# Miniprotein binders against Uncharacterized protein C1840.07c, part 8

Target 1, 306 residues: Uncharacterized protein C1840.07c, of Schizosaccharomyces pombe (o74480)
Amino acid sequence: YFNVNQLFDHEFIKVFPNFKGNVEAKIKYPTVVYAIGDIHGDFPNALDVLSAAGVVSPVFPHEWTAGNATLVQTGDVVDRGPDTRKLFRWFNDLHKQAEKHGGRVVRLLGNHEFMNAKGDWRYVHPGDKASYPEPSEENRIIDWGHSGEIGNLLLSEYNVTYKDNTTGSHFMHAGLSPEWAYREETVNELGKELLSHFMSREKIPEYLEDFWAIEGPMWYRGLAQLSEEEACEVALNVTKTLNVNRLVMGHTPQFHGIVSRCEGRILLIDTGLCSAYAGERAVLRISQNDTDSIVEAVYRGKIVKL

## First folded at step 7 (miniprotein)

Design zs2 (from zs1 with K23L A100L)
Fold by ESMFold2-Fast, scan of step 7:
Structure zs2 (fold): chain B 306 residues (1-306), chain A 118 residues (1-118)
Amino acid sequence: as target 1 above (306 residues)
Amino acid sequence: SPEDLRYLAELIEFLIMWVERALELIKQGKYDEAEKLLELAEEEVRFLKEEAEKLRKEGHEEVAKRVEEVAKKLEELIKELKELAEKGDPEKAKELLEKLLELIEKLAEEILKLLKEE
């Protein structure tokens, strides 16, 4: 047994040469936030990059290894790939593990979670459906409903947006227009109301129509797709309204890796990591102390400063 | 419905993304990867046909007919592209992908015009 005062002893460093470096890194940047974008039912690829980033163990059962760090998943766990149920259970378990270490796993709603709650299953993988016992479609309807495992999890644990005050980072699935940034205080409540209505197979109430619209929080692509000049105008407005340094979003695939726009005010983290998309597997890492913030894309075998 | 027209716009957006990515991969000689993106494009075309049928049931006959016409042409071109990728004719594959993108852009303009009217 050793104590903290022995960690920098020459004999200890000789036996554990990387231990001192890890301790020093933690001391220099006490707050670390990781983020992973759209997973689309691909457990192996999510595991690959999260383990490369040191967030989870590469060894079964792939437990939390990020201590008191925060991991944000920005939605779209479901569709395209088969591992939906496994992924939702895994992230829920990772959150429980992280809490024991003073960390957390923040999980956000993507448009595909809303589509599945609504019964729009056009993108559901056959393997996802087959994960349910027969009658598989009826059991999936129950699971995505108010009393189901996934449905209850989405209503009780998931939000539309998350603000990390320590790093000054606002996380969302798609994007927030200036109009929706002004209404940010309503976004999580409206999203949960919409989700509940979709689970009940009710028509969208008029006051929720704008929320689900193409310019709404679940679909807005402006920050990702507008010209650099136009996107930066939007980002400057939105970051000022939200009182944050940066906006982090998935939803619009960036196949060559994480993209930074508008001097780091926009971070696009949907890299198409699902095997069908053949995109780069990446995790965003934000490291914060009292004076500095380091923003990096973590890939297997390399780290790129953004 | 207004929601169905917005979904139609999103399907077009995905289709553009898949086709542009497939073209990029073909230009790089990555035919196996490009084939996966073409399969995603085929899926979006199938969904276009399903949305067209919903639009017809809602009384949007002209829009539905136009979407169906374009979807059929896109389906034929994607099938030809997959065959050419297998045969290793990259120049003809590039030409067909560019024609696909042109058809998608024209359909997107027509849908945008309809959304402005609604």
Scores: ipSAE 0.288, ipTM 0.675, lowest interface PAE 4.5, mean pLDDT 85

Design zs3 (from zs1 with A9L I111A)
Fold by ESMFold2-Fast, scan of step 7:
Structure zs3 (fold): chain B 306 residues (1-306), chain A 118 residues (1-118)
Amino acid sequence: as target 1 above (306 residues)
Amino acid sequence: SPEDLRYLLELIEFLIMWVERAKELIKQGKYDEAEKLLELAEEEVRFLKEEAEKLRKEGHEEVAKRVEEVAKKLEELIKELKELAEKGDPEKAKELLEKALELIEKLAEEALKLLKEE
């Protein structure tokens, strides 16, 4: 808390007449949460929209500019595009920078992170493989293993889900069925166990089979694909169980921009921003004060209220 | 395995997405962007063939045979679509996209039926 009037004397306001108004406007919504969906190895497109949203500097080395805000990346950084290693390092550095300002960068696991840990590399871009010194395949196996840079990052810093209590927003890559919402407290632990087994090239234990199933937390598409009526029934159940206002997820591409369903209870933020998918580049922004929230899609050159 | 059947469904879902998006882009005259999505569809068809071989090795002969048949036809359709996108014939491209979607939908129905039986 501070008094804005004490920061600015008459001479300062005279030279910068809009400065006080801009500071007060920023203070009106003291909590801001940004979210970016599936990036799929496309650093230029991720940078483009994050800088348009004011999250990072457009000037190299593209440092954190969002102060005490939270940025959530909902997984699927890897595959399709070449910039996987650069993106994981960049987000890790952004997190360290954000912490110094009272902010954070939350990084979540997508199904493609699990696929790569498992050794299912069918979607890996040749440029991703070429980013490793030769022998490139062997070095990539090491990097995605328990002792590797990426593997260790995923095990130590990444979760499956994130709940922002201030805005009442639940973030994950795919989505939770009502059944899995009742078990939400187990999701991160089961996800880490599965990731570890995949890195070891071990067979999945029976108790992890339902977690990796098509209706499981890493694959569930119901909130994006069910009819509006059915998806809203699921969303009302899940938001009540989790005690949140909204569910934010990637995984199911929405090529024309961020999609809101069920009166804002479902926010689909995978816009296919990588150049291969030819989708819109978008960042979700949730601005919160004691009484209300503003939920917006930030595109290059425009902001749309959701 | 149940995991391989789940991957089959995911491949089918991506094929549907790529083909529908390519159709939209062709309608908008964005042939270069449509061609990029058709390249993704071509890649997914290659993965369908790999999944069919895995399913066959695991004893899922009937679904493997069906996947192989659909993959062959999709390969032909996608090749024709890429040529038509280059030539700028949107009506014929639209017709071939609709045929591809029909084949993918039938494969999805068979895969779902097999999963429900497990």
Scores: ipSAE 0.317, ipTM 0.674, lowest interface PAE 3.8, mean pLDDT 84

